# Miniprotein binders against Putative type II restriction enzyme MjaVIP (mjaVIRP): the designs that were tried, part 9

Target 1, 226 residues: Putative type II restriction enzyme MjaVIP (mjaVIRP), of Methanocaldococcus jannaschii (p81326)
Amino acid sequence: MLHFGGFIMEINHISKILEKEREEYIRNKVEEYLKQGFSKDDAVNKANQSWRTYIGHRIQDVIYNLLKKFLKDSGLKVTTDKALNNRNLPEELDKVKRLIAINYGEYLFLPDADVIVYKVENNDIKIIAIISVKNSFRERRFETTYWKLKLKESPVTSHIKVFLATPDKDNEISYKCPNGKPKKMRIILEYELDGIYFLKEDFEETEKAKHFGKIVEDIIEISKKL
Below, E stands for the ipSAE of ESMFold2; O stands for the ipSAE of OpenDDE; V2 stands for 0.75 times the mean of E and O plus 0.25 times the DockQ between their complexes.

## First folded at step 22 (miniprotein)

Design x9 (from x6 with E3Y A13M; at its last look DockQ between E and O 0.74; V2 from the best seeds 0.00; counts 0 for: pae E 5.2 > 1.5)
Fold by ESMFold2, look of step 22:
Structure x9 (fold): chain B 226 residues (1-226), chain A 100 residues (1-100)
Amino acid sequence: as target 1 above (226 residues)
Amino acid sequence: SPYEVYERIEELMEKARESDDPKEILKIVEELVKIAEKTNDPFLVLFIVYELLDIAEESDDPELIKEIAKLLEKIAKESEDEWLKEFIERLLKEIEERLK
């Protein structure tokens, strides 16, 4: 008789375990790259980049499967950007893709959305939210806010909630005013996005910045208003 | 592939929900436990633990619930992760309360 919130509170421990496994992962990858002929320095750099990609995708997969599980009985469906980029796209997902695409004249592009939540009502598809999963903010810091702004520009997509989910391992956005000084990245992300959901316990909670364990309740509430 | 394992778990859960036969459901539970025993991914183990709890919560069969508890205890005993052992122990206490 455990809630989604109870499940997610334990996920912080799993993230720590994965960080402890980092040493072995890096060692194995360096060995692989050295066998491919890279220098030691290049092999180490490539191994670290490989780890960041690996852990990021693993977190995305967990989030997708958890949301799919916990939103199912509320009549909400979940898909991913990977699924929407398949060559042989089912009609339902093709409609989802078209409903989030952004028009750049002769070109249509999907926003960077890792997980998409939608519902189907009498053959109509309504996009509820997109969730961008970020493991680190060293690169592409504000890309999620750019996509929120683009979605807001059209009445067809302006209702779509844009959330950021992150473990924020390096505390880059965990606090609004660390040591009394405003943290620009946290302030801008919280202002522009519909929510920030942390996959850890130690962060400054606000109306928009919450523990990831609250995201299911928030999504269900939003879906009832549509 | 990570998606293949989660797809298999969903297939097993659908079969369990469609079944009224506790023996068939127990066989499905045992397959889920085999997946948990074979993986070194603690996220997948935790996910499977929650699926087993869902089956136990929907069941009116005390013998099936007892078997699920025994299998959860086995998962905890075989785990090298202290936090997972402690977490499952708390879940087992909740299941025990329900059986009273």
Scores: ipSAE 0.230, ipTM 0.640, lowest interface PAE 5.2, mean pLDDT 83
Fold by OpenDDE base, look of step 22:
Structure x9 (fold): chain B 226 residues (1-226), chain A 100 residues (1-100)
Amino acid sequence: as target 1 above (226 residues)
Amino acid sequence: SPYEVYERIEELMEKARESDDPKEILKIVEELVKIAEKTNDPFLVLFIVYELLDIAEESDDPELIKEIAKLLEKIAKESEDEWLKEFIERLLKEIEERLK
């Protein structure tokens, strides 16, 4: 139990660690784009966008591996939407894919599911939770909310918990009413989602807004009720 | 790929958990440390540090725990990240307290 707390505290520095690589990464990407014939301003803009994507993937990978590790002893399994994007899936993953699919009439689409937590009991699969990982909210601010609402529309998927994990580096959703002004994004995300988990300490804690360190316990508790 | 490295770490940890032989566990620990030394990813290093700590906590062999402590100290000395050094130093203090 003590180790869960210690590891989770160090994750607060994830953004600082990644920022150390930023300068070199940007420099290299700018040079690459200049060689491709872009203007200096375009090269810088593209490099910054590339960096955001790169950081996002790294954070997602860290969270995936942490959850996989910490949930293993509970008998829970973890996968990703990327792993499900294969024509030849094992039976177990094929079932997982079908159980999170959203119906659009003629088509089935998967929600954005950076991490999917499920359990296998007597050859039956139960989806427990989907975790969306967001480093920043500059783009597609309510995408996770959209998927939650879509999952809620079907009795097949309505039980699936949808969580958001974020370092919220720019303090976009860390507080509900900073300086007495409501932050629309925080209020809506907290209302619509089943939980928000922060990879930082400086945030307004509520019943739904918690430190990332609580996510494992919460998922295990949910799994027992399923 | 980063995924392949994490998978290898998981395989090693599974072997460690299944083993009751301190010598075999030590070989696994040494391999984990070798992975940490070869990687430039601080998160991977941190992950390995936690795996080593888990092994130490599950072990009843004081010699194994001492060897893990030595290896953690090595990782700390080789690290370019001050935060990681400080973290490992805190872990080492906890390990030392357990050895008492």
Scores: ipSAE 0.303, ipTM 0.678, lowest interface PAE 2.1, mean pLDDT 87
ESMFold2 (binder alone), look of step 22: mean pLDDT 82; pTM 0.804

## First folded at step 23 (miniprotein)

Design x10 (from x6 with F47W; at its last look DockQ between E and O 0.69; V2 from the best seeds 0.00; counts 0 for: pae E 4.4 > 1.5)
Fold by ESMFold2, look of step 23:
Structure x10 (fold): chain B 226 residues (1-226), chain A 100 residues (1-100)
Amino acid sequence: as target 1 above (226 residues)
Amino acid sequence: SPEEVYERIEELAEKARESDDPKEILKIVEELVKIAEKTNDPFLVLWIVYELLDIAEESDDPELIKEIAKLLEKIAKESEDEWLKEFIERLLKEIEERLK
C-alpha cells in the first residue's frame, strides 16, 4: 500500500491543519484576554505569543512519533532531549546522552536536539542524526548551526548529521535569493547544516533543502554507511 | 497525555499482530476506532488509519478486511479535515480493488 512518503505527504499539510487549529486557539485566547480587561490589540498580541509557545512542542511530538514508527523496521531508535534529561536514565539512554554531550571544560551539556536518531549494533550505540524543529526564525535563528559546529569539533561526534525541520509558513528561509537578493538566513543554514526539511510544498528545493517526506529515506541511507 | 495515547495505540496494534483469531483482531480494531472517534487531533486519527491499514495488509481474511474498510469509511465520513477524507477515500478504493 502507501509507504512513508505517502504518509508524509499528508503531514505536509501541517501548516494547513495547524492554521485551522490556530484560528480556533487564537479566537478562544482573545476572548479570554478580553474578559481579563485587555484591549483588542493587546489580546490579539498575547494570543499569538501563546500560540508560538504551544506550536513548537506539537510539531516536535508528531515528528518524534512518526520517526519512531517508520524507522523501527530498519533497526533505528529514536529519543528526545527531554527524555535524556530525566533524572534516572536506563543504561541505553545514558550511553546516548554521553555520546552526544558537548564538552565545555568542567561542564557537559546536551545540545538542543529535539529528536535524536541512533542505532544499536553488537551492544554498541551510534548516533545517526539530530533533528531541530523550528516553527519560526524570529528567535534563536542560528542555534541549530551552533550545535552543528560544536558537534564537528570532536571526532566522536563529527559524523552526526544535523537536520532542520520547519513549516516555514512566513517564508523566512524558503528561497535562497528571493527577488534576486541572497537571503542570509537560508544561505547560512543550508551551508552549515546537513539538511533542511520543509513541511510544505512551496520552497526552493536543493540537494540539502528537501520535502520532509524524504527524511526517513535519507536517515536510513546514512545509517547504512555508518 | 499525547504520548500515552500513542503508546496505547501501539499496544493495541501489537496485540493485533500477535493474534491469529479474526474475531479478536476485530475487537482490537473497534477499540482503535473508538480512540479515533474521541479525539479532535487529526494526526492521531491519521496514525490510527495507518495502524488499521497495517492490520488489513497482514490479513488474508476477506471478512476482516471488509469490516476494516467499513470502519475506515466511517472515520472518513465523520472527519472535518478534507485532506484526511480524501486520503482515506483513496485508501478505500485500493482496499476494494484488492477484494475483487
Scores: ipSAE 0.266, ipTM 0.627, lowest interface PAE 4.4, mean pLDDT 84
Fold by OpenDDE base, look of step 23:
Structure x10 (fold): chain B 226 residues (1-226), chain A 100 residues (1-100)
Amino acid sequence: as target 1 above (226 residues)
Amino acid sequence: SPEEVYERIEELAEKARESDDPKEILKIVEELVKIAEKTNDPFLVLWIVYELLDIAEESDDPELIKEIAKLLEKIAKESEDEWLKEFIERLLKEIEERLK
C-alpha cells in the first residue's frame, strides 16, 4: 500500500517530465510533416495533435498497468477496450465484452472503456468499473458522461461504475468555481460520473473528486458490495 | 511496443516473486535494470524502480537488498532527470534504514 501512494505521487511529476519532451517531439514531428509537403501551420497543428495522442496513450498505459498490478492481490482483473476488439477472444474476455455492451435495438455497441475492472466468481463475471482516461478535454468533453448514462439504461450494466482519470493539465475541471464562476464541465462530470480521479495535487477535492491514489481502494470497496 | 515492454516487466517481476533463489532473483533484477537503462521513457524507468523496491521489500536476504540498492544507485547516476535522481536517492535512504 505504501508503494502505491508513492508511485502515484510520482506520476504527477512524470507528467511534468513528459512536458519537457514535448518541445523535442513537436520539433521532430513538424520536420516530418514538412517533408511530407504540409504547410508550416498544418505541420504544427498535426504535430500538436500527434503529441496529444501520444501522451494520452502513454498515460493510459501507465494507469492500466498500475491498476492491473495493485488490483491483482484483491483477485480483481483488468482489461481494455483495445483488448476486446479482437475477433478471437478467450471465453473470459468474450464474456466481459458482452457484459459491457450497450443495446441500440438491432445493434450492440461497446462504450469507450480505456480500462475495465472485473471479477470472476464461480465462473461468473461481474463488471465492477470502467475507467476513462483523459489527458485533455479539448475533444469529446462529455463522452464519458454519455457512456455512463447509456450504461444506466440497462439493468445488466446499470451497476457498473464509471470513473474518469485525468491529470487535467489545463485545469479544465480541477475546480468547480474558480474566480467565483462555475465551471460547467466540472459540475456536470462530477454529477453524472461515479468519480473523478486526478493525477495532480492542485484540484478541489470532493466526495466524488479525489486524488488518483484512492482509486484502488475505492474499486476494491465497490467490488466487495457486488 | 510499450505494451510489450510493460508485459515483460510484469513477467520478470512475477518470476522474481515466485523464486526463492536469491541468485535467480538477482538475474531478474539485472534484466529489469537493463530495460531501464535502454529506455528513455520515465514511466518505464519509474515502474522498474518500484518493481525493484517491491522485490527488495519482499526479500529477507540483506545481500540481495544491498545489491538492489546498488543497482538503483546506478539508475540514479545514469538518469538525466534530476527529479528521478532525487527520488531514487530518497528511496535508497529508506532501504538503508530498513537494513539497520
Scores: ipSAE 0.212, ipTM 0.621, lowest interface PAE 2.6, mean pLDDT 87
ESMFold2 (binder alone), look of step 23: mean pLDDT 81; pTM 0.799

Design x11 (from x6 with F43W; at its last look DockQ between E and O 0.51; V2 from the best seeds 0.00; counts 0 for: pae E 3.5 > 1.5)
Fold by ESMFold2, look of step 23:
Structure x11 (fold): chain B 226 residues (1-226), chain A 100 residues (1-100)
Amino acid sequence: as target 1 above (226 residues)
Amino acid sequence: SPEEVYERIEELAEKARESDDPKEILKIVEELVKIAEKTNDPWLVLFIVYELLDIAEESDDPELIKEIAKLLEKIAKESEDEWLKEFIERLLKEIEERLK
């Protein structure tokens, strides 16, 4: 009947689906900025920037809710870095926060951890994986690898799998050697991270670079070994 | 908020899972469809479609499954999103095969 793989193939079209929304979104935002007194050129530029932020947030929300649903029957729980920064944090989530935080002397910071997967057994919390969701690599190209390296520095966090999920709309990391030339960004991301999960069909698949539809099976398999 | 809507959908789905009464389950299914009809977010509709499919897969009542299929057909027919319509139509073919 229904299985996660069939469902997730539709998410591989997420960039195309969201682009249908773009024209209406930009039109509405331009009108809002014009009402605020911006020139037409400024309103258009601000609307385009607003769209980039919006589409990133939308992709994160879709991924979060899908993982929450499809991991639930395996006893796995899902949260977000946004939820971990709430002022009124339940004890369970406070423990999750403490288990992924990076120590910088007197300062404590959360890694780039858009979506966090964990399990609870006998009041013990075990962090399974952190998923960073990137729509574009224009800014902060290697931020996810930085956080993986920081997590590896402590035995408390070194087991945490760090995944990147991306539609890679601009084909910045889809192939290792396009036109016979090594793509540094793809090569480094694949080397350092535990996996890259593409929200599209057209990319070079490897042991670590996979269709997003494989992520649930991979997370469940990892959780059984922890 | 979006979180509150997802929480309500999950609560309704759990009530349907715990029920042995097809009439009670159908009322819950109809409430889920009502939520799908009120939103412009195709991803929320897709989430509801999966909950309806789960209810149909767990049921051994062919008449309930047929009613769920009719409601899925309605969602697909009224959808403005071609990818979502096409996806639901594929699911309906699998449900029809099960009813044989």
Scores: ipSAE 0.361, ipTM 0.725, lowest interface PAE 3.5, mean pLDDT 85
Fold by OpenDDE base, look of step 23:
Structure x11 (fold): chain B 226 residues (1-226), chain A 100 residues (1-100)
Amino acid sequence: as target 1 above (226 residues)
Amino acid sequence: SPEEVYERIEELAEKARESDDPKEILKIVEELVKIAEKTNDPWLVLFIVYELLDIAEESDDPELIKEIAKLLEKIAKESEDEWLKEFIERLLKEIEERLK
């Protein structure tokens, strides 16, 4: 497939294009919050927060759909934690949900899983990877790492690869040692996670830190080993 | 909603994959292009472009591929985004190479 790898790389540019909508979005939201009785400063802050949430979800949706598309021919399936948050799940998704659950003694909880990749073979479901999508690292910077570590604690989930996908627009984790100083967040995330995939070009590439365009190939390769 | 549009795109793409009739496929392609033209969401446009590429790659009909190429060119020309234009142009070159 011609679109494998090379064309997925174009997602970084699309992210930039989407950011152009920010000004209009912010303006509209500010107006909305002003009408609700908020001060100008509060309205601006709330609008910015709303934008961060909005754009985050949009990127997640895009990544989900892209992965779903590009993994389809390999027989791999894709779902989301949102899809699993239902009382009446199809049997397949119910199994998926159970296979990613983390044990907390009396309780089972799901990790944050923006995208879940799995395969079905002979009615057996194998979870391959969980992809966390983060547009920025302002909050919960190591949440994905936490989930990875929790998944490793059980033989049921220890094989599940956990990836982070990010445009890292603020260059928070793009480089390990910018200006000769180690970036703690990059180093820890790269160490603890199975991979970091950047929706951008200007980053320090390593064995674990790759362009998002490589994620499909990597997932397929992992799937063959399970 | 964007999600609903994605679902529609997927449905159309699936129909195209299931069809052996170039005329039917072309109609689906045209519908996808119409969706792309109506949306200002670059993600949706990109997704449609990818679907069109898949259809072209899976097609053994040179005429269908040529028509897809023409439609991609139309999307590029109508785009206000220079990046998208360039991207589609690169895709068109690859399609042309396949046709040789």
Scores: ipSAE 0.306, ipTM 0.693, lowest interface PAE 1.7, mean pLDDT 86
ESMFold2 (binder alone), look of step 23: mean pLDDT 81; pTM 0.797

## First folded at step 24 (miniprotein)

Design w1 (at its last look DockQ between E and O 0.45; V2 from the best seeds 0.00; counts 0 for: pae E 9.3 > 1.5, pTM E .690 < .8)
Fold by OpenDDE base, look of step 24:
Structure w1 (fold): chain B 226 residues (1-226), chain A 120 residues (1-120)
Amino acid sequence: as target 1 above (226 residues)
Amino acid sequence: SPEEALEEVYERIEELAEKARESDDPKEILKIVEELVKIAEKLAEKTNDPYEAAFLVLFIVYELLDIAEESDDPELIKEIAKLLEKIAKELAKESEDEELAEWLKEFIERLLKEIEERLK
């Protein structure tokens, strides 16, 4: 735990380095899409979309591995929605999957859960938190909020904390009211979610909006109350 | 899977670090430290994903720092510092991403400075 803060700062730096690969990545993808018969404009658009997906996954993986490591000493476990998509799950993960499922009547669906934090006590599983990782808010801006609201509707899932982790590269939600103009997205996300964690220093800190370096401590504290 | 393989590496690092923290034998600790360094070196040489390797190296570096802080043995701390320096030099030579390698090197050098300050 001693070096978590320092490590988080270094992660922020790595994220910036990853963004430098963009030009080469885009060039290669554009060429690929041109070979597939797309127009230049379509190829560029598709390449940019592909990049957004790629970089998002990379950041998610980093956050997952980080949380897994730093929560391990506290006896907490971490998984992902991807890990839960298998037909044949270990018993523990099958239980996790069932405990985060949202009821739609005839169907159960999983929320978007990039990272799932849970604990095992006396063979019982308690879901502690779901962390959504978003690099940008260009698409599905309130998707995490939707899932939080859906989780609140059931006594089975209502206790689950939902956090958003983001570098917020484009400063879409870093400030609530810059220049006296309210940022609707920041205000709504902060209101509806249990916390927003920024992988950057330049943001408006509040009780719910914190630096990502605080997420481990916050999760551990929540876990003690469950 | 690549993800499983990565997880195994993290687990191994943690296990080694825990063994080192539990040991009161400087020779045993040093042996574990050397093994951690070998993991870092291997990751620097043979990674399909330089960035994942970089994160693993960072974890190893932090583990080494924790071991150094807990040992209160100046000789062990010096040996760890030497090994960190070696890691930094090897990363600079073997990394396919020069910018990433330089960043890691600078990071390790900062940590080395912190260790040296604690030795005074």
Scores: ipSAE 0.020, ipTM 0.378, lowest interface PAE 5.9, mean pLDDT 82
Fold by ESMFold2, look of step 24:
Structure w1 (fold): chain B 226 residues (1-226), chain A 120 residues (1-120)
Amino acid sequence: as target 1 above (226 residues)
Amino acid sequence: SPEEALEEVYERIEELAEKARESDDPKEILKIVEELVKIAEKLAEKTNDPYEAAFLVLFIVYELLDIAEESDDPELIKEIAKLLEKIAKELAKESEDEELAEWLKEFIERLLKEIEERLK
């Protein structure tokens, strides 16, 4: 109960409780949007999107702090894309930012890298993995896959593992072949990404689709190979 | 912004926990533990975002357990257990979200049972 896996089970319980509060949250948000003059259909859509954003940010914050805590003793450091967007970065974080930035001509952008794991050896920084945290796949379904492909384009970033962490409460990617029919989104995400880590118990476990409690062991093993 | 305020709270919790882990003085460790408990109790009060409070309380509880697990001092462990009971009581008393508060209380009580087994 005091190890990473036990803590992840308690996060699943908090997320489950938060989903029980979803209906009340959405009802209140619909009322707010109706007061702003939106149609009933638009207000419902906006309220559902508001919920997804809210829950996604909460889960991201928890995952960041968990990984920071449980990777520290292995000499691994953790940051976020939010921290890297600050203008006056410490030298270490500025190096992290430069090592993952993707060039689009005149513009440099960070991938969707909610959480970034790296190590420091003799002032050299090696990026180990990025973790994208998604609560829902209704919008931007393959954004994480896009960033994996972009990172593959350069020898300096092609080693970076790209993981997806998700509660997947609506079972959009939990099973490969529900009812005997292939689920395109699950199959493509599992094929293209280095791993999918579920913040729930009920999903089809494979070599790449695992309980989130396994992610720390996987990251540590990867870091030893670099 | 609200996100900057949240980040400051996580940083404060981490800073306190690291200070406790670096200390050899049980009285200093207990003072830090009491400060973490005060943060948790403040978060248990009515807030704009009870889910944010629940996640932060969970982090504090795990930091307190980490401190207890590293301790060789049974009296420090007993004091931490007493303070966890205080957090559970405050959650039951103050929370706007009864189901979330009950879950957190039951979670803390399960952890206290495990601490009790360690103290045999």
Scores: ipSAE 0.006, ipTM 0.417, lowest interface PAE 9.3, mean pLDDT 77
ESMFold2 (binder alone), look of step 24: mean pLDDT 72; pTM 0.661

Design y1 (at its last look DockQ between E and O 0.04; V2 from the best seeds 0.00; counts 0 for: pae E 11.7 > 1.5, placed apart)
Fold by OpenDDE base, look of step 24:
Formats: structure tokens, sequence, C-alpha cells
Structure y1 (fold): chain B 226 residues (1-226), chain A 100 residues (1-100)
């Protein structure tokens, strides 16, 4: 397999490029919130929160498009939870939606699924993986873990791999024991999830913690076993 | 070899990042595009697309940015890969924002 060595370097820069927009974005949002009557401190806080949401979606879009491109040649398909929130779904996507649903008794709910990878064989759909994309772990740190555990509870969904993709800009989970102190979040996420994929070079590599450049190969390998 | 091409792309990108001369950067861009035209490997084309994007994003020269945008559009039009076309169209939005 041709090591996507060059591509690996380029993806690391995506996060850096997106972050260059931050200063301008924050400035504009602060001004907007000030005009709405918020205090300076509130305006700054709201602007920062808005930025986190904005940049998170941008990274998700990048990852989605990359996976869609690289998995297509393998006959694998990708979709998103957003695409599944439509009332009038094509039959294929309606099946995908049903196959990732989690049972809560009287209700079925979807897990958070930024990217869903699936294959179609003889009109049957097999869900391969769900990729959660997180830029930072300031909020809902174990949300992906929760969904992984819930998916394991059903024989319908127990086979679905759950991956986390992150640039981990703040180095929240890049290392297990920085300075000899265990990072609880890294340890738990690595233990509970099927893999963590970093959009950066500076991280502690393990069997489950890899560079994002390996995710395509890993997904293809999993798909062959299903 | 594909590996040699990737190395060359990386070298060109590094040179572009180190250069403050728009003329030199334009020559680098032209070389990247020539590589893209000669290669049938979609992975290499994608690497070049990203390299061009990064050069455009780091540039303060509107003329250079516009030229790169045109070249990316050309690559998209010549591509038989619909996913690559969609990706390039999406990436071009970054360039458009830089020109705003």
Amino acid sequence: as target 1 above (226 residues)
Amino acid sequence: SPEEVIERIEELLEKAEESDDPKEILKIVEELVKIAEKTNDPRLVLEIVFALLFIAYESDDPELIKEIAKLLEKIAKESKDEELKELIEWLLKFIERRLK
C-alpha cells in the first residue's frame, strides 16, 4: 500500500489553515454580539463558543470529503447524520438510518455520527464504521464512548466500529502519560473506542492511536471482514 | 516513481512557503500543474490540489490566488473523478474567502 506519506503531511496543515480565520471570525462575532447588547466579556465568550462550533463543522466537512474520495475506489459509501435527518430519504439512506438506530424501548435514536461508512452488497447494507470528529474535548468528552457502548448492546449494531478523528489542537489526548501523569481521557477513549486517528504528527502512537492517514486502510480492511 | 513525485511536490511546496517573490511562486505553481497534467494517479493529483490550496491560502497576492483558483478549476474539469471535482469545488470556497 503506497504510504500516503505526502497526503499525511497535507492533512496536518488543514487545521492550521482553518485556524488562520479565527482572529477575523472572532473580531466580527464580537462586534455582532456587542451590537446585540451583550457586554464585552459576554460577547467574547459567545464569539469563542461560536468559533468552536464553526471550526468543528469545517473539520467535519473536510474529513467527510476526504473519506468519500478515498473510500469510493473500494466501493464503500459515506454519509452523515445530517443527511439522515431528512423526512424523504432515498431507500438506501433510510436503511442506513435504521441500521445505526439505538433502541431505548419506545423510542429509537441515532448516535452522533459525523461520518458513517457503509457498503452495499446485493441490496443489503452493512454499516462498517462511524467516525466522530472532534476538534477539542472541552465539552462532552466521553460522548463518543457512550455511543460506542450503546451500539455494542445490540446484535444489530455491535459490529459497527467507532472511530474518533481529531487534530487535538490543545493536546488533550495526544499522550497517555505526559510528565508521568496519566491522561484519563486518552486512556479511556483509547480503551473504549476502536481507534483514534490524529490529524497531526505530535502524538503518542499505539495500536489504536494512529495518524489519520491510516484510517482509510483500516476501514477497508474491516470492510473485507464483514 | 510516485514517491519521487510526492517528494518533488513537498520540495516545491516548501520553496513556495519560503519565497516572498510572487514570480517565483508562480513558477512553482506552474510546475505543480505540469506534474498534475502528466500524472494519472489520483492520489498525486490530490496532493497537488492541496499544495496549490496551501500556496493560495498563504499568499497575499490576489492575482496569484485567482490564478491558482483557475488552475484548480481546470484540474476539476479535466478530471473524470466526480468526488475529486466535488472536493476541489469545496476547497475553492477557501480561496474565495481569502479574496473577500
Scores: ipSAE 0.017, ipTM 0.388, lowest interface PAE 5.5, mean pLDDT 85
Fold by ESMFold2, look of step 24:
Structure y1 (fold): chain B 226 residues (1-226), chain A 100 residues (1-100)
Amino acid sequence: as target 1 above (226 residues)
Amino acid sequence: SPEEVIERIEELLEKAEESDDPKEILKIVEELVKIAEKTNDPRLVLEIVFALLFIAYESDDPELIKEIAKLLEKIAKESKDEELKELIEWLLKFIERRLK
């Protein structure tokens, strides 16, 4: 049978292939925006924003499909924040949505969770983990940490594990103390989150910072304790 | 549009996951390959390669698995992207393990 370790080889290659196509994608998008009347500087900025959205969405889709497939045999189910933001939800997903919602007085908001892992046990739903997928850390770099802190605020959601999955293509969080200077972003993310899972080989491994290939085993182990 | 193609790929994968009929699944596989043959976007081809792998991984029908492997080999031979070819060749190793 195909095991998760074999798929990790594929995920590393998929991420590299997608990133390799960046220059061609940006060139084509710049040309498109120039034809729409934007200046060169504006066209370049828009093309880079388009790429970040596109590549992030593609990596998230790959992660979603891998987790859905490899967790199924352990009785674990997977959904996405996109699926939960639809107005017309199936009953099961409506329950998932309510179980991760955060109360802001008059308002009830979902955390910014890209992928959600849950189980159905005796007709009850238990949320196991949320995984934030980040391709780059130039914007909203600590948003995932904020959501972890909000989930800890309530005993109803405090058990939910919050993971970060990233190729970290710009090496923004790959090492804790490069050149002897602490990398604040890596240190804070590792301290506050339950785990960081890298979609590449070149990074500093710690108890919380691991290759993405460990995530299925970790999620299954956590689910056995709940 | 690219978004419309991605939605179609996801729909086809869902239908394959719900089916127990190898003949129906093969029709879905052939439609996915048809999409891959019409696009020159390596990222969409990658989505289709991944969908085919999932279908092969779930199948217990050796003939369906062999047909998927044959179609993946065709995609690799026709690809202009050397890294996509390499990825498909690696994926075929996992599929071959299912056949032995």
Scores: ipSAE 0.000, ipTM 0.229, lowest interface PAE 11.7, mean pLDDT 78
ESMFold2 (binder alone), look of step 24: mean pLDDT 79; pTM 0.767

